# Designs tried in a protein design chat: VHH binders against FAS1 domain-containing protein YDR262W. Part 5

Target 1, 246 residues: FAS1 domain-containing protein YDR262W, of Saccharomyces cerevisiae (q12331)
Amino acid sequence: KNVVNLITFKDSNGKLHKRLAPEEIPPRLHNSQVNSYPLGYKGMRDFSRPAVNLDDILGTQQRKQQEFLAELSPLSLESKLSLVNEVQIFASYVRNDVETYNKVSDPNEDLIIIAPTNRAVSQLTLKPWQFPNNIDKLESDGATEKELDTAIQENISKFVRSHIVVYNDDKNSYKKVSPGCTLLQSIDFTESKKSDSETGGDILLKKEGEVYYVASSRDEKFHAVESIENGSNGVILMVDFTLVGP

## First folded at step 1 (VHH)

Design c5 (framework vhh_8k46_1)
Fold by ESMFold2-Fast, scan of step 1:
Structure c5 (fold): chain B 246 residues (1-246), chain A 121 residues (1-121)
Amino acid sequence: as target 1 above (246 residues)
Amino acid sequence: AVQLQASGGGFVQPGGSLRLSCAASGFTFDDYAMGWFRQAPGKEREFVSAISSSGGYTYYADSVKGRFTISRDNSKNTVYLQMNSLRAEDTATYYCAKVSPRYTIYHEDYWGQGTQVTVSS
């Protein structure tokens, strides 16, 4: 019997965890290889910086040694989402949105994923597939099976895409709200026909001391980022709330 | 307490070779990735090479690819850096470090004592 290799790591709260070592995870065809730098169209030879640099968009000071080490992981955001036990419910919704899941697996993307914990999702009054389209009302009003399936898929896509930002390496493209605080646009925001917001975004990201915080621009209620996972094609910020709800 | 002891540095002519060793204690060595970093006078500390906990994955800075080889012996709690075809620009103090695979901004990296490498004619 093969021995499973585990590695030990410390989260943002100082708690020690174990996970499968990178060599226990099969390499992806064409985008990562065993015993090599992550392969893809972006960042194949530059390990001086992470794929996504939060401090560049915030105008804050980065932890230089941490950045060097972040680039050593061959794991994509898809693999990282599968390994983070605390976000498995959100990860399952990502897998159900085919276009977004393909983006999360794409080495040509650079993404910021704001991943709500299992606790945060389970505490919602309605499940993510039940809002904002009112599925019960549509069914009561005589909607066809195809119409119900479409409304459910729209709900899932809106929930998932409201938590994902496409990273832009040009830090000047981001709106600075205040020192250390920047307004971001989710994929849902950029695709929305309701883009008549003067703020130009739906997610607030800030840094105070060494701690990152996230809020919805809707209520500006900040929550601390509980952990950060770097992948080859972006970063995952784990939070204890959802950016959209019922 | 975590302890990292780097050794094997010295004076060498351009084109020469050296092998560095880092002896680790105070933690479960088999559970952690290990890395080598270097710092030249008046410059920031630079990444050189890293190796996964099992030795299955290795990583190198572009400036050292094809010249340096990282390896580890988990039975001896030791990581090694074989340096071939040394150049004047490789002159630095070399450090070994314990690496977390989580890469959180709140994580502390453990640095060992350095070993000086001088490449000069």
Scores: ipSAE 0.000, ipTM 0.152, lowest interface PAE 12.4, mean pLDDT 74

Design c6 (framework vhh_8k46_1)
Fold by ESMFold2-Fast, scan of step 1:
Structure c6 (fold): chain B 246 residues (1-246), chain A 123 residues (1-123)
Amino acid sequence: as target 1 above (246 residues)
Amino acid sequence: AVQLQASGGGFVQPGGSLRLSCAASGFTLDYYAMGWFRQAPGKEREFVSAISSSGGSTYYADSVKGRFTISRDNSKNTVYLQMNSLRAEDTATYYCATDLGYLSTEPYGMDYWGQGTQVTVSS
């Protein structure tokens, strides 16, 4: 008999879900066709449509078949982060920042998450909760437990938010700097007094051939994107480096 | 899966010593601060000791300072609690914990708890 191919996955709460396999999902609709929907439709998330299109951001062309396959995911970024073994340390930090975690689980967001691997985080000389506020110094200077907890939470939030971009907002979270290269604004950048439309951002994304690269605008040292995971509310770019460090 | 296994508990006389171990599987301790907590019968779970991810900083509750020593062996993915000069009031189930993000001294903030190991200090 004909068996409908279902995938089984866990959400952030450990609950099991079943969804049609990619082969069973209807063809993707183009971003340019979204406004062709009946009145009132724009509030619904179309799981056959990509939440974020990297080639649109970069002004480059993606192969049509690869684009279609990459965009067939009903899973949220929250579910995707919980399932990708290689980024679990970063995912644990995301869960410690309640406001950002709520964005990652929000179906109405369009996010780019630049997710450092477990290896990348483990190679830091200080852990994300230890910088840029110097926790050891604050403690030696007699800071209270509440003051230490506040400084630690600020460190965690800065680290997490420095790796996440809100895409397609009215504030232009991206700026083309050269062919195939775009400057992006992290959440941390947009929340800081450093945000300026003339200077533009803190993350560089580029494409050369079929490979995507990410760099901090601070040093412009590009690292290859090792894998791309598409979620219903954005995309995860897995990289073997961190955008901010001690 | 993330798992912490506490061991080394048992019966000991007042003034005696005991060494507890907390072995981690499913993640690498090198990345995380680790803490020991204890819960005595009829009492809330309380902080005992913590060690930073590098091992460079250690923290102790006032009740155990000078008697207990926390250490870690990242090559064995294990953290230890050396307990000296044990007292009847040290009788409790001892737990190791981490939140995989940062260590909190508040028990409610912990994501991962190990299996407890019972310590009984009695004559």
Scores: ipSAE 0.000, ipTM 0.165, lowest interface PAE 15.5, mean pLDDT 72

Design c7 (framework vhh_8k46_1)
Fold by ESMFold2-Fast, scan of step 1:
Order: structure tokens, then C-alpha cells, then sequence
Structure c7 (fold): chain B 246 residues (1-246), chain A 121 residues (1-121)
């Protein structure tokens, strides 16, 4: 067929229609977008707030000067995500979740973003907008365009938020499980906990020698962090896997 | 453009104290952080200490933590490094540096010839 990413939906009058599914194509960056933000919003950080420090979270050796200077970068995590070619599919999903995009752009947030590479996302058997809500089943059941759009947005939000940790200075966002290994809570995990005060997490972070490793707590399969990018409001850990899947 | 003027180096005996000063001028609003680096003969330049433009965040190399104190006078756009309990290993040329603010990738500038600190009996 001409189009493989086509979904079927029912309008408010019960008539069936077809439309294109969301594409995993990063938006084209325009030169003006690099400088489109007011300086007070994108370039200003309150430095009285502690910066994210992975070695402090892990109880390991303190940073070298190069790592410290990188932390002083005026660029926000959203600006950094826009510049890293290897994570552009993930970055495009972040832009489609308004609340998360606002956090990633907020100089007063402190975030750890575990960013899957384009390769990692493209190797999934279902695209991030297709799980955990079963879009094919909703189509088969004759869901409306609004119902499909809602389910797709829920899928995107869950995928994105499962890869982002909000750092908390009172240790609320982490629990040491072994020497050099700490359990973290993603935004998705914290939202799903509701009012229950559960001690747990969905992301494992460890350091062995000079290499950082990340795993889902679901399977404890560690993958090496390929690169670390520091922004004014947190850090990006690039990995060749996804923390959640179909 | 940012201009930095470093001063305060000299000769001191082990256990003594010195205070270094770094005065910033020009495009001062482009400065995100200011700090001190040092270079001993035959060694690479190493980080010593830094302070954010607000003065709210300070960082120290492990080798100087507890002995050196960085501070800022925002009315004078000047950063100070108070060096106490000086050791022979602290002998180096000290450089004042600025980390610039903007949509550039991380950029760090060292300024002038530095100021020599010699700790010897």
C-alpha cells in the first residue's frame, strides 16, 4: 500500500474515516528556533538550587573540572535534546507531551533524562504511540477519532515520562540498593503510585569504573550509557535501549 | 567582550595565607560563572574553584576543599580566592577564568598571564 501508518476511526455520527498515524520524524530545526526563547526563560537558572550530580546519587567519586564546567552550560535540556542527532525520535515524542516539554524547558527543574537512541526506538516491535493502549483493538472496536487521539497521547506520555526522573534533594527520587547502584523513580512511576507511600522505583543506575549503566528494574538488564550531555536543568544519559516496551 | 584582571599572588611560607582577586569588566552580563585554575611546572592546568554568577553555588577541587574559600562581591564584579594552610604542592600560576552565558556550546575563557603563587620555605 501507499500508506502503512493509517488508522481507522468513527466520527460522532458513526461514520468510518481513515487518517495518517503520527510519524516518528524529527521536526526540522530552523535557525530562529535556537534563539526563539526569551533569555529570562531559557537562559536563566537559579544557581542557589543544587545541580544534578550522578556521583552523589551513587555515592561514588566527585566530578572532574570538565564535568563541572559542562554543568554550567546555559542551554536547557530541551535545547540539548534538539541538538543531539542520535536521540531525535525520542526528542520528537518529548515535544508532543506538553507538560513534559515544559519541564524539560524549565530552568528551575532538575531532571535526569534517559534518552533512547533512534536505533533503540526503531527496533521496537510497536511504535511508542501504539502501546500500552492497543490502538489496533480500539480501531477494530470502532473508536472515535477523539478516543484514538486520547489513547495515542496517553501512550506517548507514558513512554516519555518513563524515561525522565525528577531529581529531589531530600533523596525522595532515589534509594541505594547496593554499592554504586541506586534505584530511581521515573515521572510515570511516581504518577502511577497515587497516594500510596511505596518504597520502590522503575530505573536502576550504577557505575563500574568510569562507565555508567542503566537498567529497567523490571528485568535488571544493564546497558552502558553511551554519552552524557549536561544542560542547565539536568543531565541526558544516552542509551541504546528503551526502559519500557510493548 | 569580557575582560578579567587577576592579582594577589606572591611568595609565602608553608602554612601561610594569600588572597587572590579577579575583577571582571566589559560584557559582565554574559558571565555564567567565574573561577580559578592553576598550572604547576610540567603539569596540565587543573581546576581549583568556581562560583556561580549569583554567588549561590560554589565548587572546589578535593585537593583544596576546606583550605580555600571562593567568594564574590557583586557590587565590584570581583571574585576572591582565600587560600589558607598553603602547601608546597599549591605552588603554581593561578588563572582567572569565566564561563560565558548564551546559546553557545559550553565555552570557557582563561584570561591574562595569571598570578604566580610560590609556597616555599
Amino acid sequence: as target 1 above (246 residues)
Amino acid sequence: AVQLQASGGGFVQPGGSLRLSCAASGSIFSINAMGWFRQAPGKEREFVSAISSSGGSTYYADSVKGRFTISRDNSKNTVYLQMNSLRAEDTATYYCAAHLYGFQVDEYDYWGQGTQVTVSS
Scores: ipSAE 0.000, ipTM 0.134, lowest interface PAE 18.2, mean pLDDT 73

Design c8 (framework vhh_8k46_1)
Fold by ESMFold2-Fast, scan of step 1:
Structure c8 (fold): chain B 246 residues (1-246), chain A 126 residues (1-126)
Amino acid sequence: as target 1 above (246 residues)
Amino acid sequence: AVQLQASGGGFVQPGGSLRLSCAASGFTFSRYAMGWFRQAPGKEREFVSAISWSGDSTYYADSVKGRFTISRDNSKNTVYLQMNSLRAEDTATYYCAADYDSLTFGYTRPQDFDYWGQGTQVTVSS
């Protein structure tokens, strides 16, 4: 039985295609814009909790210039990911990691999602489900179907969780590595730590002028953030690269 | 290693029928979408049909809708293409392909599929 909805879209060559619709359609797509949504649509968010503030994380140079002020949206990050065409491959990976998908939908979370574009994911020499566990080698070594499924799921979880940061509104919780540049810990880094006292991080965030940049701490190769989408439980930073690769 | 072996091609008169099979090995077949693509001399490889990992969703190119039926048997690691009412323009080498379909949002571009098999030639002529 097919339980998925298809949408029709036109490609760059003018051909019509059908693709899978987002699993959760944002409330605004169910109702006309004449209906207002209460702030904090999921109703369970404590709005006394501060919204994500990237400039506070960065401890940017002393300036009287306007800081980044996250807009509160009634739409969750899950709903926002489902609407952004440019990150649909990444969004599909998020949906395949149950625990992380639940965090992305949770009004009690505040997340920074560094979302690679479809182009960025498609440029990888291996798809995210194929690394770091070598699926081809496991198959050739005689791994069972269950062992392969487990290794694939571990690959998906690692890829997804390597791109998501849990926001902390304590400005002193972030390690400043240079002026305007801060080291962040992805969920994957945090879950891989041997102790809660372990410091460090795997993602670099910086600001130059009015543009934000992200890099893996491994290579420190910065890429500009192409767009920012605000949700009720965090922000999405769209980038043209992946933080982890083969 | 991943292997996809297509078979069942041959010569058929216009209006005839053929059934193509693609036997898969070296990966967890039941978790992959399977697709059929074709390439005629002098043109690009084009989408024909695809089926989701569970068999619940099927997709067809407009030129083959109502004539071709895709199906799969996960217990046999095989995908099938039943081709009815064949036309001269269906003459091509037919390829089967595999993709981890829960990670894609469309089933139409050759570059979206990870694994490819050898082709099987279908010739429709009087």
Scores: ipSAE 0.012, ipTM 0.397, lowest interface PAE 8.2, mean pLDDT 77

Design c9 (framework vhh_8k46_1)
Fold by ESMFold2-Fast, scan of step 1:
Structure c9 (fold): chain B 246 residues (1-246), chain A 121 residues (1-121)
Amino acid sequence: as target 1 above (246 residues)
Amino acid sequence: AVQLQASGGGFVQPGGSLRLSCAASGFTFSYYGMGWFRQAPGKEREFVSAISGSGDYTYYADSVKGRFTISRDNSKNTVYLQMNSLRAEDTATYYCATRTGSYLEPNYDYWGQGTQVTVSS
């Protein structure tokens, strides 16, 4: 019903960019705020569930009980995304996709979030809301405001969901492509009816020495994970690239 | 008020089997992980097994792995411990507890009453 408000900003190279205005990302309802838990705890995690363990997925190290405990954080992935300054553009897009935001705040989920840095998002030639649906073409073809808003929201959802993996504790559920390298499925891959199920996944994760690397399965160009933040319901892998682009 | 009632203990010979039950009330059972602990005379309480609220994730102490199986029935608010191939060193009072904090920390709450297991002739 309303036109999506965009703001224009200038990058360090003097180039003009557009992004969603802050008012276009209103406070979202969290499922944990609706649920009532015993003893008044909201969004309480079942701490007997295993923490996300990347080495289990890769087969590179053996799990120990102390290792699971060391990976736990009292803060949710939603809280961690809010606190990590380097990924705030990506975090803002996550907040704009209601279903994904609710999943990120759900203590009963276990997620791997591959979070592109502010630099990585800012260097894209088009902003995440501008692809893969060509918004300029839709507008020139006479699309209504509602049609434009829908296409923009689809673009945002695809961008966000292409960077999030639902963790599975069964290591045999993952396709090992080589020693220390495993193929993962993003939420976008699993939910998209147009995804090629023959490939088995869209994200590659590997470990060489003590460094984790991530690539899109489409180009197999590996980028080092710059930092890892542990939440109570998953892990954030900070990377200086985006898994999908224009 | 939270209540946990452990039962099913008894005397068995080495190699025998027992199934322990822990009936829970006073809280939303499916939201909480449950654990089994045991304490032998003159020893400190030790972890035996744990199960997540969903039942999808289970954990075992190395001493019982392959012999004991933990399970739960959320429709009956009950957690079970199936004990097979029992040994004399399994002799202890067994307790069930609700987990409200980090896995593997001693942050278990609402401890149940114990049930005695004796493995010997």
Scores: ipSAE 0.000, ipTM 0.113, lowest interface PAE 18.2, mean pLDDT 74

Design d1 (framework vhh_rezetamig_d1)
Fold by ESMFold2-Fast, scan of step 1:
Structure d1 (fold): chain B 246 residues (1-246), chain A 122 residues (1-122)
Amino acid sequence: as target 1 above (246 residues)
Amino acid sequence: QLQLQESGPGLVKPSETLSLTCTVSGGSISSGSYYWGWIRQPPGKGLEWIGHIYYSGSTYYNPSLENRVTISVDTSKNQFSLKLSSVTAADTAVYYCARHEGYSYGLDFDYRGQGTLVTVSS
């Protein structure tokens, strides 16, 4: 069964209300069979288009290896997210943001998904739907149900989009900070830019030896990438932290 | 109804070779344009593609594992097999055999077995 989370809030008159919160799903058990067309799959990849290559972004030369893995991976990023037990909370948030879910299932997109583990999300002092819009304050100030729904959806969208990068194979599209370290822009960063000329980014990616590390550019605390899953339309970097928080 | 079933020892000692077989029923390995392969999931980690084989014997391996992996096919028994040499505790995982689609949708996975836990321990 679907897991239903309710939030309790108090209106400006002190009355308590309950409403449906976004659901979180437990880790999945084994799947023994899938359809030949996964849900959300939008046709075949254009194989003339280059695959995501993290080492190309970093200025190191591992292009042949990563392209080989991406071309041979049987599953889209959407299918991979659905099957990776450790990121099911994050995957459930992705499914709640229609535009991002559409990108994740699109074979003509190339995405880098920095997927926080269930543990990482569970360690947050507020749930992703509770920030950066302060839902408790909005409800205590007498916000309508529609206003609360809008604020919650904005919180979900920002959380999800802050963890996804659209890969660009254009030379010089990425700011190299140092050898082996590059500044990336999440979808949230690109959509919040006041001008197309605005430079910078919100995610740092580096490689030391054979290990990849990710940090928020805001605090520059690097965390090792625990696993890399290749899909047909991008890569998933699993990490034990969230790039944005309360 | 296509079914894939893993079989092999659930316990392997460090430095030895892990050997698994996938038995295919309800369909033929030599029919169609499918690839047949192996995927694994270590406890608490994501899925990792190991490799796959076409019924003609053409193999493709994950570069991080390629020096240790051999996948073979026996069309007469409708089976394919995995050998992973020089195992360590890091190779402890649930191992799945799977069918992968070719040119129709890219190399999409459409069927897999129920999985078999392999523990590497002395």
Scores: ipSAE 0.000, ipTM 0.085, lowest interface PAE 22.0, mean pLDDT 73

Design d10 (framework vhh_rezetamig_d1)
Fold by ESMFold2-Fast, scan of step 1:
Structure d10 (fold): chain B 246 residues (1-246), chain A 126 residues (1-126)
Amino acid sequence: as target 1 above (246 residues)
Amino acid sequence: QLQLQESGPGLVKPSETLSLTCTVSGGSISSGNYYWGWIRQPPGKGLEWIGHIYTSGSTYYNPSLENRVTISVDTSKNQFSLKLSSVTAADTAVYYCARYPSELTYGDDRYYFDYRGQGTLVTVSS
């Protein structure tokens, strides 16, 4: 069940913190949740499906399907996220959202994951579970623990889903905004109340020379992609910033 | 910078006890509010949480493994260890040690690690 097991305390500067204290958490709470977590998933990719191709999205260079598939890892995006130490905080949030985790572990999905580094996440003024719903204000205004848990879960889902794009091999489905620059839709954008008729998006992807850059459409501040990891069901673009912030 | 390094034998016989140690460098196990623990990945499968320990000695174990698992901490050596008894071929996996900062996430911190070792392959074979 969604049970909030957080203790709130303030530091010497009056800053609010939430954490789990070992003595306050019964061991069986940790253990019971482990049994329901969908670890160990294994499946096979349908190789007749087109693989993720960033250059095809940008309309800059055509690659043969066979050439692109030769670059894929036999490991799923879930396995690749688990292996990359630099993105483990983000990967932990992905593991906490069961629906998104199931999508990331699905061999028949084709995903682009824009994964912020541990540094990028840790330097946020609020943690991912604290925005966009203002948890401290909800608590101050008398929200119940159940209402706080719901708001926290919504914050986590929004944060994770704002960093994942479902690949579409129809390049005409993407909105070109300038030469070599295309507007993409995150899962969060797609699930918004007006996304079904929209050709807009919330993520900008561009290529200059051989380097890829990513920006939030909100501020259009481009950051270089530091590394690209190929999985069997998509790609991970590692970046030193977050697409959504407080 | 913080580094975690697994060590122990790469081969264990069925029915024996698997023993692994994690050596922490660039930081102290006794400082801060962290859990320290173990996860494993069998060939071709996802991650499985084994258990973790707080610096005070409080332990939390996967219920599927709890009758076979012991995790302990030695703050004087800046190390923590795993003992898994009565091993079978099903225990063949890459074993990782990890640090869990409960302040960086909410709810359950058993999967919310910020540092992990590079992993060590343990094969259970006669």
Scores: ipSAE 0.000, ipTM 0.230, lowest interface PAE 16.2, mean pLDDT 74

Design d11 (framework vhh_rezetamig_d1)
Fold by ESMFold2-Fast, scan of step 1:
Structure d11 (fold): chain B 246 residues (1-246), chain A 122 residues (1-122)
Amino acid sequence: as target 1 above (246 residues)
Amino acid sequence: QLQLQESGPGLVKPSETLSLTCTVSGGSVSSDSYYWGWIRQPPGKGLEWIGHIYDSGSTYYNPSLENRVTISVDTSKNQFSLKLSSVTAADTAVYYCAKTSYQIRYGEVDYRGQGTLVTVSS
């Protein structure tokens, strides 16, 4: 090829960024297969499906379904993550997790993404790809590139999946902890639990007045949601902390 | 505004070592959670990932190049470098330095230099 094909996108500050077009990525690194719907169907959102409703989850004020649906963006969560400069580090990790990236790009999913800011991720004592598997130790012990890549991918997947909730319209599926406070299960929690009947969760969502707060159930340290972005297949809650750490 | 600028000889003789430096301005090469690396494009061919380095000092190289490539960081000068040994005409390419939030091999490049042409010829 004589020409490099780059995709240009604009962040929230109007700054332009570039990424390699899919055709410029070697076949082994190509993510087009990741975006394939599992049943081979690629379509628009089924608008008969329940939309994400945080107030319904919390058992507080409930919005009418028509009004909530009218606020959904035609842009997917994948597109929204790519456009928000403040969460680009997290967005990059999402793109590295094949199964999660597939969900984020799927118009028939309904997700709540709790997206840590670049600042929040940068303040961790270890980077997301470095825990819980100790990459430096594995490398010094003579691990192969494939073994290191596998351990790094496991770390990335755990970090990413700990910040994403699959929305369920069944109000009885969520455990109310107190008025205006509900316990949620991340994808990582649901994959790690020992049985399908295991109750509980790892994320706390709370509303005080008109402000939403999020905490890890481990320490119950609440942080305010700084912004909410609606996509066609869910919502993004931007927070200045991470739900898991070293 | 973060800027990356490649520098080094534009002509290298066969069998010698290609050495390039990337100077980072408007940001720090000690940035957390980022990968600093090199990619190249031979004339008439697609992009090829060479390798990258991240904050622990850990390096990852393209398996086809790993026996010839070394990437290192000099935090005092806010620079990182590429050394490619035993060059041949096949190493003639435009070389780019780059910064990304994940491994460059997955195709995302947050920041890229303008590129520098390196010709391998006697």
Scores: ipSAE 0.000, ipTM 0.178, lowest interface PAE 15.4, mean pLDDT 74

Design d12 (framework vhh_rezetamig_d1)
Fold by ESMFold2-Fast, scan of step 1:
Structure d12 (fold): chain B 246 residues (1-246), chain A 127 residues (1-127)
Amino acid sequence: as target 1 above (246 residues)
Amino acid sequence: QLQLQESGPGLVKPSETLSLTCTVSGGSISSGSHYWGWIRQPPGKGLEWIGHISYTGSTYYNPSLENRVTISVDTSKNQFSLKLSSVTAADTAVYYCARAEDFLSGYSPTGYEFDPRGQGTLVTVSS
């Protein structure tokens, strides 16, 4: 599309400025921000470690052939997100949140990414950087450039982190609630001041037959997982809805 | 102050239908975006979520009970009700009506999202 999407803000001197909207900004890919290791050391996933296993989380049994193939996946979740055309809007938001991008790129993480399709994100009445902080109202109330940038970044981080679960070998990140159904905690849930990281959750995962389903409080429905991509540091579940909204 | 009160028979015969009503006072079921539901505690066991309903009539039931459970809401009376069919001795429990914040509240193992609750009513399934 030939239209550049700009957002406006007012600086401390009262002057109006324009900057590119988050989806127009190239990914913030600075090596020192994405590399958590000492200079020259990138690290690799220890492929002898168990991969994220959705069937273990749900208490169902996975076929041994599928388990073997999952463990052989050499590509990281970051690489996998970059290759899945249907989730590129979501992937661009992940790349524009440095802390989350670092987790997705980290071979020592084990993540479940519930990735909304381009269609799902484009159907939202507000873009992900516009909620839950009301950017237009903050600007009209006289917020500074720094305050607007902070609120926009908080919106992006909340959106992205609401779609990512950190898998824990101690099983603290999930609780089986019924046969084939488990309550999961997103990163946003665990970081919330109202969350009890031991007891609740904001994402429901279930399996019926060969199909996985995801639900959240956003629309109160189970949505079928359209595809699953295995990475070296986790899995991507592609869904046709967003887990949080305006 | 929002208050919830259970009412219904304390004794139900095996194979019959258990029917309970919750009366809400100090607030309206039709105001806000809350859910209204039922939880129970059998003697010596933990809390078990039964189901909940929105004021618009959307229902969410515990999968282990869904074939026997019906929850309904009557906004004109500010009440909601539970029907549990084909009861057995295993259905003997203290039954609570409660407000829930969203539809996921029933899947929380702690039940902290069910607040306020009624005082509870003991239902014994016996001849």
Scores: ipSAE 0.012, ipTM 0.375, lowest interface PAE 8.6, mean pLDDT 75

Design d2 (framework vhh_rezetamig_d1)
Fold by ESMFold2-Fast, scan of step 1:
Parts: C-alpha cells; sequence; structure tokens
Structure d2 (fold): chain B 246 residues (1-246), chain A 123 residues (1-123)
C-alpha cells in the first residue's frame, strides 16, 4: 500500500522525533505527553456553552439558538480527536508535535482545530512529514541523522500548526471580511508572520445557510465542514481537505 | 463495510484477568497493511493506547501496561483479543478495539473502531 513507517524516539533534551523507518518497525503511539483530565477538571468553565462559539465569530444570529441546544462534552479536544475515527491520521501528527499537543490537552486553551479526514491526508502526494523540507534530498545530500530529525519535526509542526487556531475572544483573534465570513490565523501563521502581514490570516471560515465552510486564504476554495465536535477547550471542524500541501 | 465489535465480561474482580474479544465483519483481518489494536477511556479521562498486533502476530504494547498485556489474533475466526492481568479499579474504562491504517501519515492511525464496551473492575 505504499506506506512508510516513522519511528518515534526522544533526544537527550526529551524532545520527540520521528524518522523514516522500514515497515518492519511500526511507529508507536506516544501517550506519555498526554495529560488525561478527569470528568469535571474544568469545573470552573461554563459547560452550558461551547468553548468556542462559531456563530459569535461569524456574527450570525439564526444559528445561535441551535448551537446553544447542542450537547456539550466535558471531554478535552485531545480526547475528542482520539475518538473521531475519521481524523486519526491527523490526530497522530498532533500527538507528535509536543508543544501543540500540550495546547490541545490544556484546559485553559480555546482552540479551533480544522481536522482533515484520513481520506484527505491520504490523497496528498507527499506525507506531511515530507514537506516543505525535502527529506529525500537532505538525506541524499548527506544530512546527519539529527538534521533529518529536525527537518522532519519542522515539517510535522508546520502541517499540524497550519490546522489549529488559538481563539482568544479578548484579543479579537479574527477579522470579518464579509457577512458570515471571517479570516482566522493558524498557529503557524502567527509564528511565521512578518511586519508586513501583521493583520492577515491564512484560514477562511464562513457559514451559508446551516452549513459551515473552510478554505485556505491562499486559494479561497471552500469545502463544507462535515462534522463539528465540541470539547471542553475548543471545537473540532472535520473537513475533507488539507489547508497546506506539498 | 468493515465493522468491529467488542465482547467480553462487563465486570471483572480486582487481581483477576480482563479478557475481551473483537470480532471483525465486512473484511478480513488477514488482508492488507493493517494493525489491530486496543484503546481504552476511563470515565472522564482521555484515551489510552493499550497495544496492537499485526495479522501475522507481531505485538506492540504500551510500556506502562506491557507486563500485564497480551494481545492475540485468530485469523480463522476473524477475531483478535486482549488480556489484561492483575486488574485494579484504575482499569475501569470503556474498551475499544480498532484498526490502524498507515496511509498518508507515516505513523499509525486508528481509522475504524468498535462502539466500545464498558468494563468495571469491582468486587
Amino acid sequence: as target 1 above (246 residues)
Amino acid sequence: QLQLQESGPGLVKPSETLSLTCTVSGGSISSGDYYWGWIRQPPGKGLEWIGHISYSGSTYYNPSLENRVTISVDTSKNQFSLKLSSVTAADTAVYYCARLDYYGSGTEAFDIRGQGTLVTVSS
């Protein structure tokens, strides 16, 4: 099936790395960075409302009553990602980016996760760990094991962080670009932004009728959100495309 | 369509062995580049990976559980099973069986799972 397995290991500083491995060495799920929270850990949070209200972000009024009546889960986004069968490939990449995974498990965060389906990730011509750094070329050019590990981790972090928005209502972490359409900044965008892009964004979120849509700001090709999962520290929007590619 | 279904006792006494079976329907365990595994979720907590097995019998276990876990596969019955020995109240959880698909990720991903079965450890 043209699958290549990555092995996970820790360096001397405790950082997780993945490296190309033959299929005989299967990758391991890394659970030691997962902080499981008991039911009610966020006892101070109001669970009668979603952690992130998409209609508040979009300025839409008609959906607010339907969203308010939706069943809310005290489970974290970490737990929710792991429970959604259709996004497990993406979820495994999230676990491999320790800093981002800590945000996903953090009860004090409010995140919007644009989670690509297993189908969407599988349709990429290169795996997320293979771009934008060209790993095959680095290896053929004589890169050290440490240099390859660093490039792979940078690729994984960029892919993961390009799909996650840190929502902060107090900071107005979004911009309305038209009625029912808002420009959001991914973690990758906020970490990479330059002074000439201080007010930009890389993700478009819109609502038409009862359906939410997501696009990359690069091409503005909107895709319908297939499902929405509310967690105690944010929301997961499942989509059948990836926001970044090779 | 491929479906996974957990089965086994819903109540296990402390110090005994928890034993669950996963029945696969709509597809064969012995075909393809897949692993078959177990994950669990204690009430109000996150998911914990227990382990997985190839259809050829190669096993991989969570280091925190490896001294207590055995996963086996029976391709003739299209089933795989979990045994967790010396259980305590901390092993009370919803247990899921799952298929791991490596497409596109370069790492394992649970692309299909069963509906889950609650196992309570209590005397």
Scores: ipSAE 0.000, ipTM 0.117, lowest interface PAE 18.5, mean pLDDT 73

